# Designs tried in a protein design chat: VHH binders against WD repeat-containing protein 38 (WDR38). Part 23

Target 1, 314 residues: WD repeat-containing protein 38 (WDR38), of Homo sapiens (Human) (q5jtn6)
Amino acid sequence: MNSGVPATLAVRRVKFFGQHGGEVNSSAFSPDGQMLLTGSEDGCVYGWETRSGQLLWRLGGHTGPVKFCRFSPDGHLFASASCDCTVRLWDVARAKCLRVLKGHQRSVETVSFSPDSRQLASGGWDKRVMLWDVQSGQMLRLLVGHRDSIQSSDFSPTVNCLATGSWDSTVHIWDLRMVTPAVSHQALEGHSANISCLCYSASGLLASGSWDKTIHIWKPTTSSLLIQLKGHVTWVKSIAFSPDELWLASAGYSRMVKVWDCNTGKCLETLKGVLDVAHTCAFTPDGKILVSGAADQTRRQISRTSKSPRDPQT
Key: E = the ipSAE of ESMFold2; O = the ipSAE of OpenDDE; V2 = 0.75 times the mean of E and O plus 0.25 times the DockQ between their complexes.

## First folded at step 10 (VHH)

Design r4 (from m1 with T28R G55E; framework vhh_brivekimig_d4; at its last look DockQ between E and O 0.45; V2 from the best seeds 0.00; counts 0 for: pae O 3.7 > 2)
Fold by OpenDDE, look of step 10:
Structure r4 (fold): chain B 314 residues (1-314), chain A 120 residues (1-120)
Amino acid sequence: as target 1 above (314 residues)
Amino acid sequence: EVQLVESGGGVVQPGGSLRLSCAASGFRFDDYAMSWVRQAPGKGPEWVSSISGSEGSTLYADSVKGRFTISRDNSKNTLYLQMNSLRPEDTALYYCAKESYTRGYPFDYSSQGTLVTVSS
């Protein structure tokens, strides 16, 4: 098994996205990486063409800052969460709001789509997780158990489970197959500070990032901590598994993006200086790393890093 | 517009105590985690402490753990930092910061900070 020295990640292209009326709180790439979504303190969501940097649309509607945004896995929809206590569902193609999901009592901090794009989960400062039907906009379930704000959520690949991360430093795994009331199936404890981000791998591993500057990779089925990734000098803000699950990318509340070997726990590469603040990292289906962040109050920079120096076309 | 105004700084002897305050306006205070950050002369900014908005979960840098206490009064939109057993190395400009997904330091805010000087 040729432990091939991970090809040095090189920053290939930096693009700036301007025109926000306020600070950008969240960014998300479309599944294919062709679109970038940004949520702003100005209450608007922005859609960008990733390659050209062209603004495609600016969508208002929220009456408070947009805190979080994500595309659906199928790429047809996206959701935004806001301090106005609502979640909005949007049609990507039409650039129109389809649904306003009301139920949260405080700021909504995270949204996530189920793998089949039929369900949406949201969480926020009210310590509640809500499960929504995407088509009808109805709340399906209320999940209660966290002791502090929910800051991150993600569905398992099998759609059977939802993971949530909280300021209470715990990850809860919710079994969605169980009849109401949905009780937290298990709590993953180990972080010593607030959990800021989490993501599932394709195989069902779960990674969580925290203000304790560490990343934990869990096996949710056994409630086991597999590996702790240490090396960040700041809080972890975003994490993503590579499609092959060999790598994990992480971004901190800093200019640093790290790439990790998921098996060994070793940091393979540290990207410095790409952005003033890196707040989102993702992998494209072909294994490229996309990073978005803020250079200034009005500028977002997207950096594409490729693993292989050999790909002349990017 | 987000406004954060720090106060309570001053000159104290080693072992002394100070209480910093931060008055917040221009946003829903109770929906944001708040932090204290400090910058010593010739050094970069250093995170000191954070407090969540909902249950008041607190976090501390190792350098201040056991000595400093962060708290908040949401009814007054005010953040506090009780600093006990102060040390010369605590000398710094202290900033109040609103937490966000994009900001980990207060430099984007018009905060002037409050100066804490610990000297014999």
Scores: ipSAE 0.122, ipTM 0.599, lowest interface PAE 3.7, mean pLDDT 84
Fold by ESMFold2, look of step 10:
Structure r4 (fold): chain B 314 residues (1-314), chain A 120 residues (1-120)
Amino acid sequence: as target 1 above (314 residues)
Amino acid sequence: EVQLVESGGGVVQPGGSLRLSCAASGFRFDDYAMSWVRQAPGKGPEWVSSISGSEGSTLYADSVKGRFTISRDNSKNTLYLQMNSLRPEDTALYYCAKESYTRGYPFDYSSQGTLVTVSS
């Protein structure tokens, strides 16, 4: 009998259906994996039960497309970012808007919460990173340095730092312990395209996903690139570390989700489904991979509400 | 309703030039990156180039780098692709996409594409 202890991977896919009044731009799982948010071009944020796929609520308020959404780490709040230049903060349990955060001059493309859920970072096309106090809704800091739109962000779980990713192909690490962080950022260079997603591991490693179809894993404390993950044939949309930091899951702008060994950089598995695109992937605390995206059935349903002008030619 | 209308294709000799345009409507053009994608006869879709919303950051596939230039005019909601030093392998149906690049033809958009043929 073999006595090896290989890791066990389990995958659960969540489909969302055509109840959106426009394209879905972003999705996010709650920390425990029980809920899924979707942000839509119709200006609404939708909440779904992960297991059943049941729509729980549809929340309006934004006067433009919702570009991004994220839960707070404690699961009590979520935030949405919009082309209306605002971030909205919502109470999960009450399904109510608590705050409208105004200050950005252009579309807001990313939001992220600090590990204690007390701060929120936002960024977008105005090239500005803004830090907000969650309880009061007051802006705490303005961070400037990126040369193009900020498209991704994440707070370090171990130190008071923020990572931001940009169309300028760089990741900036902002040291929030300093009084004037606008000039106290480290740039992580190596990608050749937009930095579309960022994720810290529990120990403080940073993964960056890019439109250059690669994922880089960095050690931010030394500003060093540890490994490149290559193999996506499309742009990277979403990444997540496993809780034990052995694995990384990644979703492209495709039907493909890949699982990687973080130490060797080898792709362990490529997962396929009926999804048109995978919008997000996440790990549950027990190591299951959750994947969210639009289904082919949703597209076919939308197509039936509009005439099809072409038939197969004979 | 998002609408993308490509134009500027045609037949050209190897080494020649063409300029493609894409007129966009039904969304706020300035708030999206834009892409060109092509599909050659008998091949799958291939990403060509992308451009950011306002600052002009550009990305190119290796096969076209140095020969093609993507640009945009946000005041006219128009995306452009200047194609120089054209080769027979550039022959394809060219279409534009709002931000996204997917394997397969974009769906839920009214894009028709514009045909470029490079031949002697």
Scores: ipSAE 0.525, ipTM 0.765, lowest interface PAE 2.1, mean pLDDT 81
ESMFold2 (binder alone), look of step 10: mean pLDDT 80; pTM 0.804

Design r5 (from q5, 19 letters changed; framework vhh_8cml_1; at its last look DockQ between E and O 0.18; V2 from the best seeds 0.00; counts 0 for: pae E 20.0 > 2, placed apart)
Fold by OpenDDE, look of step 10:
Structure r5 (fold): chain B 314 residues (1-314), chain A 121 residues (1-121)
Amino acid sequence: as target 1 above (314 residues)
Amino acid sequence: EVQLVESGGGLVQPGGSLRLSCAASGFRFDDYAMGWFRQAPGQEREFVASISGSEGSTLYSDSAKGRFTISRDNAKNTVYLQMNSLKPEDTGVYFCAKDTYSRYGPEFDYWGQGTQVTVSS
């Protein structure tokens, strides 16, 4: 068990992504990390080249603020959710809207793709989770059970399960293999405030962040809480597992990004002042932490600096 | 245009109660969380309470907990702050705020003009 020396995280580069007509509500990296997607209050979705910071495209169509956006795992599509009660599916290469998914009765707050990129889940203020066929744009299933707004969703990597987090302070795990109507298979209870974010690890662990300032790591298969991460002084807004599942990154309202040891539950590092407002944390495939936030989305790439003295502060 | 108009402020004795109201217009009220903030003289504006959409999930500052209650009437596009057991430390201008990022909770973009609350013997 190579007690690897806690890699010191260093902020290497801050990139500013400007030109939004409103505040940025969501950001997402492409699977390869080469593209950044941002959703704005101006109703547009923006595509950026991550490395150069160049705007690739601005896509309108939504008639309300874009609340959430995500790439498909295969990188060919992305989806956006909006206050206009719709989800849009977009072609990445063509920068064109392929489908407008209609069904929600209120603001859509979250979207997530299945691992095979064939299904899309959405949730929002109508307390409904909808499962969509990506190709046809048809609603496959309506998942009902939450008592408040759905704010986050993610598919299990290994099992045909969907996890949703709600302002009702619960996580629901939906078994999608079951015949309609999909009943919430499990409710994970433990948070004392709104759940704002959740994500699966590659191995199938589930992490949830909450306004109770805590992060919970769950084992969904046993509905058990494995670890509670305490240390944020404000609401947790975003969380992400590292590819190797050793680390979890979280962003809080207080401009703080924290990196946690997933095994011990210890906070390894706290990054202060990185962004005026950190909204999203993600890991690149190579294990770098990307943080985005504020109207002028500053992407700070936090790279794991190996203690080797020689690595030039690029 | 988003408008927030606060009312209900005033002078009250320590231990007294006030009920603040905020009338909202210019947006779909029930799609946004609403919040109350306050600013004491010479201090920064601080979070007091927030209430989420239709189900009314609430969040309170430590100072407000147990004494203040935030509520909303979506039919009236109004958010309320019931303040009980008021203390001199509660003195300040109270602001109503509209949530910008519903998922993030206490992120607000629009503010009212505020209503003065003075707790003094």
Scores: ipSAE 0.161, ipTM 0.618, lowest interface PAE 2.6, mean pLDDT 86
Fold by ESMFold2, look of step 10:
Structure r5 (fold): chain B 314 residues (1-314), chain A 121 residues (1-121)
Amino acid sequence: as target 1 above (314 residues)
Amino acid sequence: EVQLVESGGGLVQPGGSLRLSCAASGFRFDDYAMGWFRQAPGQEREFVASISGSEGSTLYSDSAKGRFTISRDNAKNTVYLQMNSLKPEDTGVYFCAKDTYSRYGPEFDYWGQGTQVTVSS
């Protein structure tokens, strides 16, 4: 495939990150790509140095599986979402929990930071979107409208809007510019399954990835579908726009990472890696792609088989 | 109390079909996702299919895709699994599961007793 821009798309470095006490449910790169977070079924969040693979810390606190993790855009904080119905805010430099955000009644499945790192959105199986003040830890707003679990979210970089994706197969665009008592939303319809990931581009386009194996690119200001990307053979798990908005990278529940031309919708390249399941991808500022996920070697190190249930008595 | 009762299992020849049913009670059925899992002897339970509680969005494992269909009848509080083109590898105990409304979220941790499916020549 032709890209129109000189680019070298190749697997240049593979590093294995093992020794989790359970399956890895989510991973996230720091904004500069130097750190990797992993959130595990064992209730811990692990921090790794991306290049060396060195484990930097293992942080407990959640009393249930960690379902999602994400760095703040400024790199000072990260958030974790868990089946224990909480979101935790962590200081990256100190490796310490700063806040426990309580309010959800069921598993929290997604978190996202506002571009200024001052607000956090969360959503999950209680069908509620909650906005939180990062500094104080107080809930600012409760957004209701989805008909099923909220599985993905992202803030617009250009307008005070939040996108949320759901098992109801829709994306909702919440206009946060309005006064607190009422928040209107618009629904983007077109997918036929769970909206597993969302990503805004720098100019405010929105990409949605789904378990229907497609990616849609929208213009949220007009609620218009611009282009549909087809070609994944598995559920889509993660997407990222290139900084220049010419390309989109996508990872599925498979070894495959695809790179797409955002203007034509054509798949420019398919990268087959050593991973069994990819669950995050990101672009560096110079256009390289970072991918993280589970591999056979990592699974062997974290899989546990117990013949007797360990159920501590009180 | 939550109660899930599976039925419809049995012995079938390869290439045959079975329809499993799961009658649910003790909770508001429409509000929860339901799923089917299976377990062969000496192995862990594995996911087969799930269906959401709202508009009925479905998910299938790779082994089930194209052969199995999950559905629900909210008026009867029942979830079904239609299994076609059965293979000996499909042999096992099939469990109906309800998603949890607990701090552990989307995991299916309420289970029925299971129904045996045996595919043999």
Scores: ipSAE 0.000, ipTM 0.176, lowest interface PAE 20.0, mean pLDDT 77
ESMFold2 (binder alone), look of step 10: mean pLDDT 81; pTM 0.812

Design r6 (from q1 with T28R G55E; framework vhh_7z1x_3; at its last look DockQ between E and O 0.39; V2 from the best seeds 0.00; counts 0 for: pae O 3.2 > 2)
Fold by ESMFold2, look of step 10:
Structure r6 (fold): chain B 314 residues (1-314), chain A 121 residues (1-121)
Amino acid sequence: as target 1 above (314 residues)
Amino acid sequence: QVQLVETGGGLVQPGGSLRLSCTASGFRFDDYAMNWVRQAPGKGLEWLSSISGSEGSTLYADSVKGRFTISRDNAKNTLYLQMNSLQPDDTAVYFCAKDTYSRYGPEFDYWGQGTQVTVSS
């Protein structure tokens, strides 16, 4: 007699992306999952077609390592952050740099776009968060309050707020609807190490991943910790909510990607495979999981994994 | 080209102290977190401690908390590990690592060559 065991998550497809001139520091999937960006120690940003593995662009311009890259939500732009203390804005279709954003005094470690793609936040080792107008390239605001480097950021999809995470082990929520404060609106305390990644859910919950090997899910409006996800044996690098907010995917500095039930906090799956270091995970709009990371350090390869917690095995 | 050179290892009696140094070149030292990691004979890599670029934020494994102190001098591009109350199970090769530690180990460019620490009576 057949058991009633639910479908097991599985790796469906792997594609390797090579030809980088240095270590890959960051990767990002486009909003629809059809394109992958990689930011490299060689100072270039690479664009790849996810399905075929075809290299679409190799873009220079930064005079130092690229530390982070991110697509705009509308998919028309991307941003790159670098040790050269700049952020560059790029046109995806033209594969050309539109703006060089100068103002940071040390390496820029994170960028994020507002949901309407009109604003960009950046942060790094100078402990400053800068808010930029995407169209003009002008700095709109300087946000000060963190006591160590800004390592992660994300905009709320529901209200004009920005979350930033830092080596000072705190998450700050900045209310951008207000004109006045240069300091953090509120601080979320609880982690004991660097806040390496942040992700808002569609309804405005916030997940934070940390070098303390945990993930916290917060309700930012009340500053309350809702649930703590424990189980990673390494530092957390990347997190993503599923579109329906039932699941969270997380990648550590290891071969492991975990899938969690957001309501119970239970780890439902641990995906192991060809990756030595996972850099990023994301959900497609139909709920499949995409993962990118390194397979061999000296000849770093980016692998793609597609897996859906919603689908029966196909 | 990243280079990390560890020094300061050696033979020490149980209960003794050593100070390890790691000199960095080929990258902007201040822009990266730095780490100490060790590998005992026949064992896997064990992360010990991390320090932010600001020198103010530190993190320690439970096995070394209270005995080891990580520090850095950004003007000299040098990372330090002060090790006190050493015991025979601290015997290992000690590595410094740029940015993050990795499961793929010290054969790769972002790691130093290592320095041997032996604690023996």
Scores: ipSAE 0.452, ipTM 0.742, lowest interface PAE 2.9, mean pLDDT 81
Fold by OpenDDE, look of step 10:
Structure r6 (fold): chain B 314 residues (1-314), chain A 121 residues (1-121)
Amino acid sequence: as target 1 above (314 residues)
Amino acid sequence: QVQLVETGGGLVQPGGSLRLSCTASGFRFDDYAMNWVRQAPGKGLEWLSSISGSEGSTLYADSVKGRFTISRDNAKNTLYLQMNSLQPDDTAVYFCAKDTYSRYGPEFDYWGQGTQVTVSS
């Protein structure tokens, strides 16, 4: 039981990614961490070199705000979801739109790739989850069951399952191995308000954040709630697991980012005043926390500082 | 142009009831969560209630929970606040507020002019 010295989180460096024409609604790192993707209210997606902070490209095409964006696990593609009711698939290397996925009748709020990068899931205000073939751009399946807007989705890393979170306060787990129609395999109930975000850990745990100010960590395979994280004073907007699954980061509306111990459920750190508005949080592959907000287009990287006395305050 | 117009305010006795309405225009009403907030004299803005989605999930501040009910009629682009068991401390200007983003909670980009609610004997 290696009594690992509680890693102190310190805000090391703030990088500004300031060329957006509107607020940033979503951010995502490439699998290798070299590129940062941002989606903006201005209807554009932006690619950034992570280290230098240099803008690589600005891509228009959406006719409404980009609500969500993600890289494919293989790093060759990324997808964006928009209020224009479409999902776009993009080539990373060419910085070109490959496909416009049409089918949603209302704003698309979330998009996620399957682990093999062959499928894409989207969800939105039409209460529908759509599965798409990445190569052909065809809709493979329509998943119906939520009673309100789908706000978040993520594929299981180990099983052909999709998790979706909704404003109906439920998480649905969809078994995609089943023959059409895909029926929600299970509903995770426990939140008392809108689910705003969810994410899988690498090991297959599922975390959900809600307007009830709580975060739930689930074991989807047993449909069991493992831990409830309490401490946010405002609605939870975004959550992310660290790559090592030891930490969970969450962002709330009160300019507050919290870091949690996934095993104990304890809040390890509360970051206040980091951003005027923190909309999204994510981890870099090396375990740093990225926080992005609307007002100052500032992304702050929070790195785990090992109490090693020798690390020069650079 | 986004417009929010609150109505229904007035003078009521303690223990009385009032129903506020907010008519929305200039945006797709059912794509956004809607909110009621109030400002009492000399106090800051206080969030009271939110209603989201087409199914109308609701949230309430502890200060009004059990007494106030938020609802909406999307066909009429109207937000409602039923206020029961009103108390003098409920005296305030009440505002309807639109969420900035459909996915985000208590961030508001548009407000009405407000309607005065006065609770006095």
Scores: ipSAE 0.129, ipTM 0.587, lowest interface PAE 3.2, mean pLDDT 85
ESMFold2 (binder alone), look of step 10: mean pLDDT 82; pTM 0.833

## First folded at step 11 (VHH)

Design s1 (framework vhh_brivekimig_d4; at its last look DockQ between E and O 0.32; V2 from the best seeds 0.00; counts 0 for: pae O 9.2 > 2)
Fold by ESMFold2, look of step 11:
Structure s1 (fold): chain B 314 residues (1-314), chain A 119 residues (1-119)
Amino acid sequence: as target 1 above (314 residues)
Amino acid sequence: EVQLVESGGGVVQPGGSLRLSCAASGFRFDDYAMSWVRQAPGKGPEWVSSISGSEGSTLYADSVKGRFTISRDNSKNTLYLQMNSLRPEDTALYYCAKESRYGPEFDYSSQGTLVTVSS
């Protein structure tokens, strides 16, 4: 299992995954935590068994870097987003591309599945959010309103709504129960930088992570900011609610992973270890934390390739 | 291969100005946010500024806000940093980076451009 940096947590499994032909841009755990998906600069998506570390597949098809990847909630599908302006939809069991979703004019930076796995949202540098039918591959909706690149997204588990985060420092809440693609009337303002990650809780609260080094927890139904989580010294890259909604895990553009009390906003634990950059964190259904990212030793190899035995930062 | 070549550094008096350039190649420049990072002698890297690829949204570190301006010319694949009201603490080797590859152990593969602020 590719658990994160060592700490005082109960689960202390650490696995290292190699064999990528380029930088890893995104990773995602399957819903049951038994698979890890990685998207690479080499245009491939890799599937790994987390317990053994065994490479299950290396899937090509994208003609540019893979920028983001994510499993469907039911675990039967995954999606990949790329600089080639496409989203690809894949069957997990068959390891086969089912659809190539074309429509974006620029790099696609985020994808997310609806809770029933029947819809897919995508967004990127063309400032457009596109909603797709998973079964048919047809674009259902075009959502326009952000003033800069769409960098993050997540579907609400409780209502038919989509949250999107952008370089314009706002989060938009799109009510998909309405048929119109009209401009969103719910823009959540408060961050001062790119919204790099979004996560709904099971009850419908929304967490947003930002390059302003903060995490905000919102109540989207009232558009109100409930809590600000401050303490990261780097930009926030990934966040996740625990299943019981008591905790939030967050990873930055560093080897720091933090665990927060959602009710008080207090940072309960900071994990520091061998990872240089954490790409993702997730909670298992039984409440354990999984973290995936680039390790310090892999960064050392990058320094050696640049003809430096040691970068002065080490 | 991604290549980033910084230029425009030099020696300047306190209160002076410089404009740095970064020529980019090997990737679709307009599809990435770009950043400036600096490293003073004997210190760790410090993020300075970032700019989006769309609509030109900008971000600045508190230490440079109001004095530095980041910009880009996507037709020339070039990133700029206009530095005004320079102070001795701005003395550093300046690097540009694709997508803010900021972190204490990131390897900057370019030589950077040196800015020295002294009387």
Scores: ipSAE 0.487, ipTM 0.755, lowest interface PAE 2.4, mean pLDDT 80
Fold by OpenDDE, look of step 11:
Structure s1 (fold): chain B 314 residues (1-314), chain A 119 residues (1-119)
Amino acid sequence: as target 1 above (314 residues)
Amino acid sequence: EVQLVESGGGVVQPGGSLRLSCAASGFRFDDYAMSWVRQAPGKGPEWVSSISGSEGSTLYADSVKGRFTISRDNSKNTLYLQMNSLRPEDTALYYCAKESRYGPEFDYSSQGTLVTVSS
């Protein structure tokens, strides 16, 4: 029972990543935390050195806003989804586009890699989820079942499942072991508005955020709702589990970022005034929180500091 | 250029009903969520309701929940707000707003339509 001193979130360093030509829609850390990826309304993907804040590269190619971007788990690739109805696969080291995945008929809103980095899932306004082979760029499966736009997706870390969140207010769990046509194995119902974001924890818990101002933590294996997190006054836009799964961070369409205890469901901290509008939040591998504001194209890193009794500055 | 033109406002007695319309142009209407926002005299803007790009999901402020209904006709590029059981506190200038593709960021290009609820 490591009596760990309750870690308080303190804003230690604010780094600005502000060279975008448009609003930042998505951000993602590399697996090692050394690189930050951002997708922008300007149609470009940006790579940043996390520590220095230095821009490493700006990559064009999309003919519409980049809506979502993610690194592959192995860190060799990243993918971007765009309003131009395409997904692009990129080599991290070469900063080069490897593949343009075409198949969606409308804006692609989300993209996620399988744990083994061999598959990619995408979803968007066409209400379709597409599964892609990363190496060949071929579409492997078309997953149909949602009644509205797919806004978020994530692969289970432990099972061959894909979770998708939709504006139809449902989460679908897709068993990818099943033969085509893949029907959603499970539908998680409970939200009363658009699901805007979802993420798996390392252990396999699933969290979803919604415009209904709530966050749900699910146990997908039992299709059970474990905890409902209430407290946001606006739409939940982004959520992320801490690496240790003890905390969940959420950003609403507000100036507020909330940190929750995953076990108790209690809001531990509300960070106010960090940004004009909080759009995206993520954890670094070392447990720091990155918050991105859509309005000012700025990103701020908030570090989790352990209250050492002796540090007067905390 | 995004154009939003509201209509349907007017004077109504408490308990009455109004239907607002918003004609949208200059963008692919069905690719965007739409919202109604209102501003009462001397108050800041207040979000009222949102609807997704498709027939999927609606959201309402607590103040109007159960009384207002947001809808859209994508074939006509038109957003609607059915307002029932109107109250004096509903008096405001009502704006149609295009949300950004990534969430409830609003493009306020409209002039608004005035709703007055008075006895």
Scores: ipSAE 0.009, ipTM 0.303, lowest interface PAE 9.2, mean pLDDT 84
ESMFold2 (binder alone), look of step 11: mean pLDDT 80; pTM 0.801

